# Designs tried in a protein design chat: VH-VL binders against 7-cyano-7-deazaguanine synthase (queC). Part 38

Target 1, 227 residues: 7-cyano-7-deazaguanine synthase (queC), of Persephonella marina (c0qst3)
Amino acid sequence: MKQSSSIIILVSGGMDSAALLWLAKKEFDKVYAVSFDYGQKHRVELDFAKKLTEEAGVEEHFIAEVPHLKGIKGSALTDRSVEIPSEEYPEGPPVTTVPMRNLNFLSIAASFADIYEIENIGIGVHSVDSPYPDCRAEFVSAAEAAINASSVMVAKKKNRITVYTPFLGMTKTDVLRIGLELGVPYEKTYSCYRGTIPPCGECATCRQRIEAFRSVGLEDPWFKKER
Below, E stands for the ipSAE of ESMFold2; O stands for the ipSAE of OpenDDE; V2 stands for 0.75 times the mean of E and O plus 0.25 times the DockQ between their complexes.

## First folded at step 19 (VH-VL; framework fv_ucenprubart)

Design z4 (from y1 with light chain G30D E31S; at its last look DockQ between E and O 0.66; V2 from the best seeds 0.00; counts 0 for: pae E 4.0 > 2)
Fold by ESMFold2, look of step 19:
Structure z4 (fold): chain C 227 residues (1-227), chain A 124 residues (1-124), chain B 108 residues (1-108)
Amino acid sequence: as target 1 above (227 residues)
Amino acid sequence: QVQLVQSGAEVKKPGASVKVSCKASGYTFTSGYYMAWVRQAPGQGLEWMGFINPSGGSTWYAQKFQGRVTMTRDTSTSTVYMELSSLRSEDTAVYYCARGLYDWEGSHTPFDYWGQGTLVTVSS
Amino acid sequence: EIVLTQSPDFQSVTPKEKVTITCQASQSIDSYLLWYQQKPDQSPKLLIKYASQSFSGVPSRFSGSGSGTDFTLTINSLEAEDAATYYCQQYYRLPPWTFGGGTKVEIK
């Protein structure tokens, strides 16, 4: 049972975007994907994103360059002089914050949506108390309003662009359970902010992923003992 | 000054397991360098088996060895281990450890230092 | 999986002559190719990285060239000590990082 509508989803190669991709393939007739190169230290995620979109069978997978975000000083993800933390996320915006990242990404995805007449834009944000301001429900609502006010398609057709956020209000574990039910190949996903392969296992994102698998009684595929 | 020193030769029966060690020195073991395992059957070419990141213990195994190989590490002794189970005569080979570093930006140094090799002979 | 095809499997070369070994990839690997020398009962020794960059301590008679799918290792003036088997390996993007089948070089 697929809708007659199309969706473009933001695919990073991580667990949440993989779960969104598999969910979208089930729920939408045509699924497009977009990934972003913004100078992140972990650009290897783009290779994982390509493998995921190939396996899922998307209509097209766009790679958008965002050179203006490359090397922004003060972010651990783009400034090589800033260390990627090993400890838990701090109170408030973490040092891994890239300014306005999801706002930039949603606006670029919205441009593709306008051109291809896609009425849905999917993003895998979850939890209303995220340390990143651009992962919260209030941000999503504001971005959707701005997109609809700006859209040439909406102005002409009098339709609407929906920012599809099926994981809002969920924990990492909740999203993982959904992905497991959908058959997401988690061995083909990548989360490490340090960009090592195999993943470092010590950055906050690696630890959160490992903990999520443990909470459902499974081993993370990257740490799975083969027999 | 980087050195990789492997455990000694072993003779095993079919169906047994073997565990080969590789002790690293001359660099920071958990700095992000992976340790790969490569084998070479007598008179044959080189075959990649997989690798481990000693930092967190994550692994990536070659499909051919999936289900039969396990790689682990002990950060207190700077040692990685490769265990191959359900041995067959075709597993007779020299097993090498080799370190490397992945960097998407092209500062790749894969397999820059190799261990001396460990002969594993599988015979009844 | 990226397949590397080396040619020739074997060659016998007179001393001081030029040796050329080729490695062809089944898809573009940019310049992410390594060359190794291996003598009997020894570990492989890295000669060339990134298709053309000599590793430390490698004699200047060894050089690598190529990019994309076609690569060569050249020994400009073969010495007796160069009799060995030579392997290419690709390290493009994600594993598996596969090896070529090898080229045995003998002095004759």
Scores: ipSAE 0.353, ipTM 0.724, lowest interface PAE 4.0, mean pLDDT 86
Fold by OpenDDE, look of step 19:
Formats: C-alpha cells, structure tokens, sequence
Structure z4 (fold): chain C 227 residues (1-227), chain A 124 residues (1-124), chain B 108 residues (1-108)
C-alpha cells in the first residue's frame, strides 16, 4: 500500500502541512521533513512542527535557516513595522506575502532531496486560485522543472524529482477532511500568522481555519465554545 | 492603573462546578494581552492552569485540567471566566487570574498583574 | 514538562544581610525565567522578567541573574518588608509554564 519511495515534506506546523505529513506517512515508506526559520512573526510554528514530526515519526527533521528572507520589507510576516491585518485576504496578493518564499523553500528542500537521494518533495499548496502566485499549479510545474534541471542526482542517476502536491485543486475544507480521516491531531497544529499563544483568531489564517472547521460541523480545537 | 478584580469566595461540594470571574480594567482588554489562571492550595506553591487570549477566545489548558476546566471571556465587560467542574477536595485553593503580555515580536511577559485571588473550598 | 527546583526551601536571615535564592531548570530555558514575591495573604508580585530584568517599581536591592539552567535571585541587604515566599517560573517556548516550589524567607 505504501510506495517504495522516499519523500521530504515541507512542514510548517500549520493544519495543511500536518495533513500532508500524515498523508505522506501513509503513502510513502520513508518520510523526511523540513521546516524553515525565515524571520516570520509566527516562528512559534516551528515548535509545533517539531512536535508534529516527532509524533508522526519521520526519518529526520531538518530546520533550515533562511536569513535573507528576514530582511524582506513590506511583508507583514517578516517586517515588524507592518501589522498583520484582521481582515480576509483580497483577491490580489495580500500583505502577508513573502516574495518567492515557496520557491526558496522548494529549492532548499531539493538540496536535501538531492544529497539524501529522495525522489519526492511534498508541499501543501491547495488552492489553484490562490492569491499567492507561489501556491499555484503553474508555479509548481515551473519549480519542478528547475529542480530537475539543477539536480546533481538527476543528472547522474537519470531519475526524476517529483514535487508532490496532493491537495492541488482542493479547498481548505477538503484538506481538513482528509486530515480528519487520517487522524491528524489538529489540536497540536498552529496556523496563526501573528504568532500569539494562544492564537489570535483575527488574522486571515485563523479565520480561514475556524471557518474550515465550522464548514465540517466542528469547532476549531483552539476556539472551542463553552459546553 | 491596571486592576484585576475577582469574584468572591466559593464553597462547593465534591462533584459540583465553580465559575470564577476576573474583571480587568486600566488597559485595553483585547490589545496584546492574555489572561492566565493560577491556583494555590493552602500552604502549597503556585500551579499554572492555563490561559486565554481575549481577542479571539482561544485557550490553552494545562494537561492536568483538560476536560475539567473552561476559560471564557466577555469582551463587552472585559471579564474572563474560569470554570472548573467535577470538583474534588484537592481543588481547594486560592485561584488567581494574572495578566500576560504579548508584544507582537514573539515575546511574552507573563504575569505582571494579578487579581486578589478567589478562595474555592471543596468539602462534603 | 520543565521542572524548576528552588533552593533552599527556607531561609531565616538577619536584616541587612544578603539573600541568595537559586532556581534550577531540568533543561535549558535560555533567559525565559520570572521571579515573584508573595507575602502572606497576598497575591504574587512580579519582580524579575527574562531572568535579569527588573519589573517596574521593584527596589534596586532585588536582582536576577543566570541563563540556561541555573538562575539566581539576590536580595542585597534584606529589609524587614522582604519577608515573603519567592517563586521562579519558566515560560520557555510552549506551555506548560511551570513554577518552582518556592523559597520562604523569614526575618530573624
């Protein structure tokens, strides 16, 4: 039932990457994980990622420092002078965009894949019409092409690295349903962009998360109502 | 000045529930602050129970109290509530609310101001 | 969970003497340590945050030091009003944010 292949999963500590991690554990024989410290305000997510990867049982969990992204100005995620809004995302790229973030992340993950001879890279992008360009199908295809073109492993072994995107075309609710079926411990996930403990409930990611749970008739574990 | 004013002493029987309130004043209730609950049994040390983010109402409970404790807030009255159910004699303690700060830079400063405490006595 | 061990449990000290209280963590907590003072029948009061930063209004005779696993609260020249129980608390990363067992300081 499991594929005889290995995969490295991009894990943030959020609900989508958690679902991806659990799915990868089901589908692949060996699962590796990589998380990124890029100066994000919600750096606390790394603590959640560590717990999730430990619980899931990965071969190894890599923490990659991405210091050049810490210097990115204008993004609410990395610029301390820019507040994370308490509103929904507009149709265009929101202020929470970190330019080329996922391209950088995939490139770093690919470096690990190359040296560890891993043929699959998993990323939890889901919405085809995402306001983030680097979460779209077109981006994934382009990134995969670049990775294969630049890989020493691929050049030598004549194999291929695949970017595994099982949630493409799905809604956040769809991803949540998959995670629920897989038994993802969502109470151990963190999605808040503000990095507050407990989560703020006001940022776009909190609101989307809460709404996703509501849509399936559940309450967000962080925001349970009094019984 | 910052003030946390708690509800009065309670006497409960085993198996009952108690709900303690903490009214905050002197600061913006939902602006980067948390409210924690800490209890102290007679002659004993301090025990962290959990905390609530008043902005969205999210909670984090100590594992020991999970399933028995519920923390809520009323933003209109700047009040936080802690309800503890299935009370036992061991739950006899002074219960404190305490304010914590999040500075939006990934740092916390718990707990700078405390309520006066609420004695909850559980006895048959 | 992270366990904090305070030492000693009890001290009887003459006024004007130096008081030293230690708090040891079961693992490194960097500088995420608090010190509280609690007098009888009163709520705790914050003295020190981030291991060495004095809270507003705290007398200069109180100071905190340490990092990693070993921390110290020092009262330079004890005053009668300093008779109290002192607690350390860690808030390293994710909860639970546990307390030490406390140190009771009495005046001789």
Amino acid sequence: as target 1 above (227 residues)
Amino acid sequence: QVQLVQSGAEVKKPGASVKVSCKASGYTFTSGYYMAWVRQAPGQGLEWMGFINPSGGSTWYAQKFQGRVTMTRDTSTSTVYMELSSLRSEDTAVYYCARGLYDWEGSHTPFDYWGQGTLVTVSS
Amino acid sequence: EIVLTQSPDFQSVTPKEKVTITCQASQSIDSYLLWYQQKPDQSPKLLIKYASQSFSGVPSRFSGSGSGTDFTLTINSLEAEDAATYYCQQYYRLPPWTFGGGTKVEIK
Scores: ipSAE 0.801, ipTM 0.904, lowest interface PAE 0.6, mean pLDDT 93
ESMFold2 (binder alone), look of step 19: mean pLDDT 89; pTM 0.897

Design z5 (from y1 with light chain Y92W; at its last fold request DockQ between E and O 0.68; V2 from the best seeds 0.00; counts 0 for: pae E 3.4 > 2)
Fold by OpenDDE, look of step 20:
Parts: C-alpha cells; sequence; structure tokens
Structure z5 (fold): chain C 227 residues (1-227), chain A 124 residues (1-124), chain B 108 residues (1-108)
C-alpha cells in the first residue's frame, strides 16, 4: 500500500539511511535521494549511497556539495587533526559532532523538495536520547516549521512539506530489524566514521553496528568470521 | 624495517583448501594499515583478491573469489591468513600479501611492502 | 570494473635510452594510479604512487605522469638493473583495484 506521494530521502550509505530508503520505496510512489559531500573523513560512504540508490531504483539521486562544513575545525569527522575515538559515545555531544549538520542537510533537501514539488523529506534519525542535538525530535519539529515557513511551493500551493522520521524513538537494533524485513542489502552499506575500507570496527558507529547485528543473532556482513 | 613473511609453498589436490599466512613486523599491525592479497599465475599478470582490515578484521573480497576465499587475522601474532577453498588447477599461482596504508587524508595508499610470495600448486 | 590497458606489452631497449610505458584507464581515476616493478622471481616493488609521486628509495630516473585516463611511466637513461615487468594499478574509490597487463622491459 503505497502513498500517492513523493519523498526525497537523505541517504548517506549507512545502515540507517539504507533502511529508510527501502522503507520509502515501499511506502511512497516516487522516491528521490540526496547525499552530501561535506568533507567527512568517511566520504567513501557516498560511493555506497550511489550503489544503494541505484539498486533501490530512485527517480534521481542528488549529490550536494557542502563546502562550508569542510572548514569546520574540532570535529573528528571533518578535522584531519582530530582522531575518531575507538570507543562508544558518552552522553553529550561527541567529538564527531558537526554543528548544525542535519539542519544544513534538511535545508538543502528542502530546496530540492520545493523545486521538484516533493511534499515529504525523509531522514533516518532514530534515537530519542541521541547525543546529537540535530537528531532529536524537537529539532525535527523546529526544522519542519522553518522549512514550511521558507518554502515557495508551500506559499503558492498552500500545501505542506512533511519531515518523515519513521524511526524516531527506535533503537538501532529496531531499525535493523525493519531493514532486514525489507531486504536491505546491508553488505552494501557503510557506517564507519573513519572511512577505512574495510571498516575499522573500532569507532562508535562500527561498534554500534556490530552490536545491533549481534542483538538480532547475526554477524555484521563486514565482520563475518570463517564460513 | 617493515617485513612481511609468508608461509612456505603448498601442493594441493583439486577440491582441497589452502591456507597461507603472512606475518607482519616492523610497524603497528592494527594502526592505519590494511593487508591485501594478490596472486600471480605462472607467466601471467597480477590479480587482486581482496583485503582485510587488521583492526577489526573486516574484509572485502574480489567478486571472483567470493564464496571461496576467507581472510583472517591474529592481532596477537600480527599475522594475516588467506584461505582459498575448492581449489582448481587455475588457482595455481604465487600468492602475495601486501601492506596498504590508510593515510590521514582519508585516502588509501599503495601496497608499499610485499611478502616474498607463496607458491600454491594445484594438481591431480 | 575499471580496465587498465598498458602499452607496449614488450620492449627491448638499449642501456641509457629513455623508456616510456603508458597506462590507459577505461574511465577517469584522477591520480589514483600506482606503478610497480617486478623482476623475475621477485615480489613487485612500488615505484610510483598517486600517478607521479616516487616511493622512497626509488631512483630519480623513474618518474610518473598523467591524470584522468592517461598515465605514463618514464625511465630516463635505462640501467641494466631495470630489466623487469612493470605494472600499473588503479585504486580509484572502491575496489576492485585492478592491474594493467604489464610491460616487459628487456635490455638489448
Amino acid sequence: as target 1 above (227 residues)
Amino acid sequence: QVQLVQSGAEVKKPGASVKVSCKASGYTFTSGYYMAWVRQAPGQGLEWMGFINPSGGSTWYAQKFQGRVTMTRDTSTSTVYMELSSLRSEDTAVYYCARGLYDWEGSHTPFDYWGQGTLVTVSS
Amino acid sequence: EIVLTQSPDFQSVTPKEKVTITCQASQSIGEYLLWYQQKPDQSPKLLIKYASQSFSGVPSRFSGSGSGTDFTLTINSLEAEDAATYYCQQYWRLPPWTFGGGTKVEIK
């Protein structure tokens, strides 16, 4: 049962956005995708995003350059002098925080939504207690309000742009279960923040991913042991 | 100095498996390096098989070898292993381990050091 | 996959002459190209990385150039010890990181 509507999905190449992409393909008639090059160490994820969107079959996949974020210092994701830690994130914003990243991403996605007359923007935020402020429910609400207030399409057509967050309130394991049910090719996803190929297995995102698979009785496709 | 020392030559029958080892020394085994496997049939060119990240043990295999190749590592001994199953005569080759580097720029760098090679002969 | 085509397959060269080997990629790979030297019964040795950067310990007579799809390895003033097979390899983004077919250089 598909919605007679269109959606643009923020796709990184990671496991969560992959699940979002497959879910969107199930729920919506037309699916668009946008990925971002913002100087991240793990920019290799873009190559995975391209493969995922191709396999999923999207109307169009946009690659947005976000050069101003490349200049952000202090973040382990964009600052080459700051190492990605080999541990789980504590409470509070971790060193991997890129300030206002998702706000920038949603704004860019909204620009595409506006010009293409897309009424839904999908983002794969899930944890309610995320250490990242721009992954929280209150952020999503505020961002949606700002998008609608600034949209030419909304002003003219008197419609509304909705930020679609189907995984909000879910754990990474919950999202994984959904993705598994949908048939997401997780072997074609990449989540490592260090950008190493193959993934490092030590950063927070690697550890969380590995743990999520373990929680459902599976091995991470990247980290399978002997057959 | 960086050294990669591989296990000795192997002779196998078709259908058997072979496991080649590569012991690394002279650098931090789990810090910013990869280990790749490349083979070379007699009188032929080089063929990339895949690589392993010694840090977490994640692997990427060439499509040609998927389902038959398994790469593993032992961090305590700084050793990488490559196992190839269901051997065929066409698998007769010298097998090399080669070190790759992940640089601070976020890019992969070349295979700068190579093992001495391991000849694997598959014959009836 | 990206295909690398080397040329020529073989050449016999007089010592002190200039040697030129080309490698053409089926698509643009930026500067993500390597050159290796392999002597008989030896492992390959890295010569050039990122198309034009010499590896440590490589004689100055070896140089690499090119970007995109066309690359060249040059040996200025060939030495007898340079008799070997040379391979290019691309490592553009995701694997497979394919090799060229090789160029055998013999001393005339």
Scores: ipSAE 0.836, ipTM 0.916, lowest interface PAE 0.5, mean pLDDT 93
Fold by ESMFold2, look of step 19:
Structure z5 (fold): chain C 227 residues (1-227), chain A 124 residues (1-124), chain B 108 residues (1-108)
Amino acid sequence: as target 1 above (227 residues)
Amino acid sequence: QVQLVQSGAEVKKPGASVKVSCKASGYTFTSGYYMAWVRQAPGQGLEWMGFINPSGGSTWYAQKFQGRVTMTRDTSTSTVYMELSSLRSEDTAVYYCARGLYDWEGSHTPFDYWGQGTLVTVSS
Amino acid sequence: EIVLTQSPDFQSVTPKEKVTITCQASQSIGEYLLWYQQKPDQSPKLLIKYASQSFSGVPSRFSGSGSGTDFTLTINSLEAEDAATYYCQQYWRLPPWTFGGGTKVEIK
């Protein structure tokens, strides 16, 4: 169902944001995208994000740099002295957590929304499988409240900004099924946190992706069994 | 001392397949270095075919070879394999394996060490 | 796909003279260019990375320069052992990481 409105989508080049992008193209009249360079080891994801937004045909694709997150010590994603683990996530936030990542990203996306008068901000979080605090429903609700409280557009127009989280109650497998139905080109998505090409196949994100494809009776385009 | 040693020359008929091996030594095979395959037809230049990450076995193939090429690895022997099917006369070439390391912003070193090459001749 | 155009295709050069080989990219690739040397019946060997950085064990007579779209490999004083074919390769971002067509260098 199309909505007579506009949305800005946080696009990382991964599976979830790709599914969200394809869903948003179906549901909204105008789709914008924003991606973030925060010094992540897997920055190659930005090249995949660019290819996805070009194929989807977004209105504009913004690349926002977040240099204050670059070199944050203690995160395996931004600190080269911290190894990307091969083992499953422990209980609690994993070492791959970039502190406050989605809070930073949503605030920047909200700035674009305010300037371009975009009423919806889309983020591909899903709570069932997430080990990260900033992928949970309580975070999204708090962020939306803060965005609406600080938005000049909302104050002027007396409208609302909606943080669009269609996957929030879903597993990664559920999101994959939606993306497959929508025709997401998963061979053009990238999930590896180690930033290798081809993907490493050992980090938690690679394993989670491989398992999601297997659970729907398919092979991950990157890791086909007959190769 | 990094060394890549390939299997010996092969003669094949059109329509057959060929499987070339490349054994790596002198570095940690699964450390993040990929292994690429590059071919060179007689008297011609170099053509990239694709590469494999030995860590998890993921692959990226050049579009020209998609559907005909399969790359695999055996971590217990530190060996990668390239199989090319449905061979044609124009597939006659020397096939090289080459090691490289990707780095998005840095000076990554595609193809810093090469195997000795494997001549595959496709003749009826 | 990024196309690399090498010039010339062939050079016959007097010993001890300077050799200049050019490589032009179809779009800017920063300084992400490699140079290889390939002798008959041998695999290619890396000479230069990042447009200008010599690889380990490469004689000082080999140097590279350039950025953006225009790159040069220079052999200051050609030696007999330098008779070979030389290839450039770009490694900008994602594959395919394409090669130039090659430049064959012979001794007069």
Scores: ipSAE 0.453, ipTM 0.762, lowest interface PAE 2.9, mean pLDDT 87
ESMFold2 (binder alone), look of step 19: mean pLDDT 89; pTM 0.897
OpenDDE, look of step 19: ipSAE 0.802; ipTM 0.903
ESMFold2, look of step 20: ipSAE 0.000; ipTM 0.402
ESMFold2 (binder alone), look of step 20: mean pLDDT 89; pTM 0.892
ESMFold2, fold request of step 24: ipSAE 0.000, 0.371, 0.397; ipTM 0.477, 0.738, 0.748
ESMFold2 (binder alone), fold request of step 24: mean pLDDT 89, 89, 89; pTM 0.900, 0.895, 0.904
OpenDDE, fold request of step 24: ipSAE 0.836, 0.831, 0.836; ipTM 0.913, 0.912, 0.913

## First folded at step 20 (VH-VL; framework fv_ucenprubart)

Design b1 (from z5 with light chain G30D E31S; at its last look DockQ between E and O 0.66; V2 from the best seeds 0.00; counts 0 for: pae E 4.9 > 2)
Fold by ESMFold2, look of step 20:
Structure b1 (fold): chain C 227 residues (1-227), chain A 124 residues (1-124), chain B 108 residues (1-108)
Amino acid sequence: as target 1 above (227 residues)
Amino acid sequence: QVQLVQSGAEVKKPGASVKVSCKASGYTFTSGYYMAWVRQAPGQGLEWMGFINPSGGSTWYAQKFQGRVTMTRDTSTSTVYMELSSLRSEDTAVYYCARGLYDWEGSHTPFDYWGQGTLVTVSS
Amino acid sequence: EIVLTQSPDFQSVTPKEKVTITCQASQSIDSYLLWYQQKPDQSPKLLIKYASQSFSGVPSRFSGSGSGTDFTLTINSLEAEDAATYYCQQYWRLPPWTFGGGTKVEIK
């Protein structure tokens, strides 16, 4: 008798979360998704997230508002007075750092998991070359412990909530290869931090995705030449 | 003053290609404004063909034109180009460039300024 | 894609009278609708954005209203120079940003 399994995936509309979504559809019986509106300049990513979850066929796709992040000054992603950089990041946390972003997101996803009795929370972090503290294994371990200590479901049912991080320890190229094998429609993913349509091609995230495709011998679907 | 100036009228035979230019002035070409192309056959309505972001050169084409249309830009001359290949008599139209803006809050003003139009006639 | 249906296709209107043009969307587009005026051999000119906001330099006799799926362009007192074809366009979220079929307005 096969036991049912369920997961809620953090979906941003980007490449890594798309690969995670397609992997989760293969690995779990029921897949839920949550995306976050935190006042980011690239809010168009939410439209791409919706298209991805519709194509993947998730059970439900939640959009969670995080208004307290909108009011925090000093991040290029949320503060209109701070420009999105075109250059390579300097050493240390970049100006695009949103304070405690993944901690906020995992906490909210955990609330959905607790209420809907979902035993897995998926996040597409990979730790190699990340400038962000909240994309590292030690952060994931601490967050999982806090979630389980806080969960009413765990207290009642004596089960566990697992933070599913299948890409931890992988490079961006590794994750891209997995997504290509799974058939992820990368033309329906969005990475541009400036929020332009079409993508700007010049911000750090656009350049990183273009280079990732080049590293596997492909062109980025957004920047391919036609006939 | 924002101004979009297009190349002159062209006459082409079926099967040929046409490349129409649109030179922008009066604003920063790569500031985040996209450039769209819209055509209008004689006596007909407006038909969206696609657009380009001059900042990085990314494009989005209408499905009807996939495989036949190519949009490019030259940032040194503030010019976008639209090339339509494998021309048919049905491609006879006035081709317009138009700029628009999409900001990160999802509020935008598509097509606030238009070029003067370029007549492309496809005939034997 | 989102289909916009304009009505009527054609109107002949006495000067100084009110003109009403409708545009219906195949799904909700909130208020993300534009109205254009186009005279023969000219490019379209933007009149109204966000369903009801006048663009710079547009005479106050032009107004827009509506939200969701049903939208209206109104010319309160038609002037001779207003004889033209009028188009709606939606710009909801992601492309394609489609146009209505047009409404030709003539002076009677």
Scores: ipSAE 0.252, ipTM 0.683, lowest interface PAE 4.9, mean pLDDT 85
Fold by OpenDDE, look of step 20:
Structure b1 (fold): chain C 227 residues (1-227), chain A 124 residues (1-124), chain B 108 residues (1-108)
Amino acid sequence: as target 1 above (227 residues)
Amino acid sequence: QVQLVQSGAEVKKPGASVKVSCKASGYTFTSGYYMAWVRQAPGQGLEWMGFINPSGGSTWYAQKFQGRVTMTRDTSTSTVYMELSSLRSEDTAVYYCARGLYDWEGSHTPFDYWGQGTLVTVSS
Amino acid sequence: EIVLTQSPDFQSVTPKEKVTITCQASQSIDSYLLWYQQKPDQSPKLLIKYASQSFSGVPSRFSGSGSGTDFTLTINSLEAEDAATYYCQQYWRLPPWTFGGGTKVEIK
């Protein structure tokens, strides 16, 4: 039951965006993808994004350079002098926060949506209790409003751009279950914030990923013993 | 100084399994380093098999060896293991462990130190 | 996968002469190329990283150059102890990190 519409998906190469990509392919007629190079330590995720989008079969995969975010200091993701911690994130914004990252990402995705006349933008935000402000429902609503207010397409055609957030309110495990059901090749996803190959298994995202798989009675493909 | 010491030579029959060890010393085993395995058939070139991150134990195997190779590590002994199953005569080679480095600048660095090699002979 | 083609496969050189070994990649690998030296019955030893950076302890007569698809290892003045097989290896982005076929250098 595909929607007679198009969508552009924010794809990082991580497990959540992979699930989003596969879901979008199921739900929409035309799927586009956009990934971002913003100086992240785990830039290698872009290589995984390329593989995932190729396997999923998207109309086009855009790689957007975001150079101004490369200069952000203090964030463990972009500042080489700040180490990615080997622990779970506490309550509140973690050191891995890149200020306004998703707002920038959605704005860029919206530019593509506008010129390609795409009416849906997909983002894989899920946890309502996310320590990142730009992963919360309130942010999504505000961002969608800003996108529609600034869109030339919307002004001319009197249509609307929708920010598609199918995983809002879900746990990482819930998202994983959806992805597993859809047949997401999780062995081709990368979630480690340190950017090591293979992944470090110690950063928050690695630990959360490993735990999610464990919760469903599986081993993370990266950490699975074949014998 | 950095040292990688491998287990001794092995003689196996076709269909058997072999497990080679590589003990690391002279550096922090779980801090920003990888361990790769490379083999070399007699009179032939070098062939990359895969590598393991000792930090969490994650692995990446060359497609050629997927399903037959298993790399593991013991952090308490700073030892990495490479097990190859369903051995064939073509698996006769010297097997090397080699240390790789992840620099926190976001890139991988080369295999700077190598084990002495382990000869594995597969014959009927 | 990325294929590395080394040239020549073999060369016999007189001491004190210049030796040039090339490695060509099937696609651009930026500067993510390594050079190894392997002597008979020994493990490979790293000589050059990132195409042109000498590894610690490597004699100054060894140098690497190139970027993109074409790379060169140069031994400025060959010494007897340099008789060995040399390998290039790429580590561009995701594995497999493939090796060249090797170049055997012998002393005349």
Scores: ipSAE 0.830, ipTM 0.914, lowest interface PAE 0.5, mean pLDDT 93
ESMFold2 (binder alone), look of step 20: mean pLDDT 89; pTM 0.890

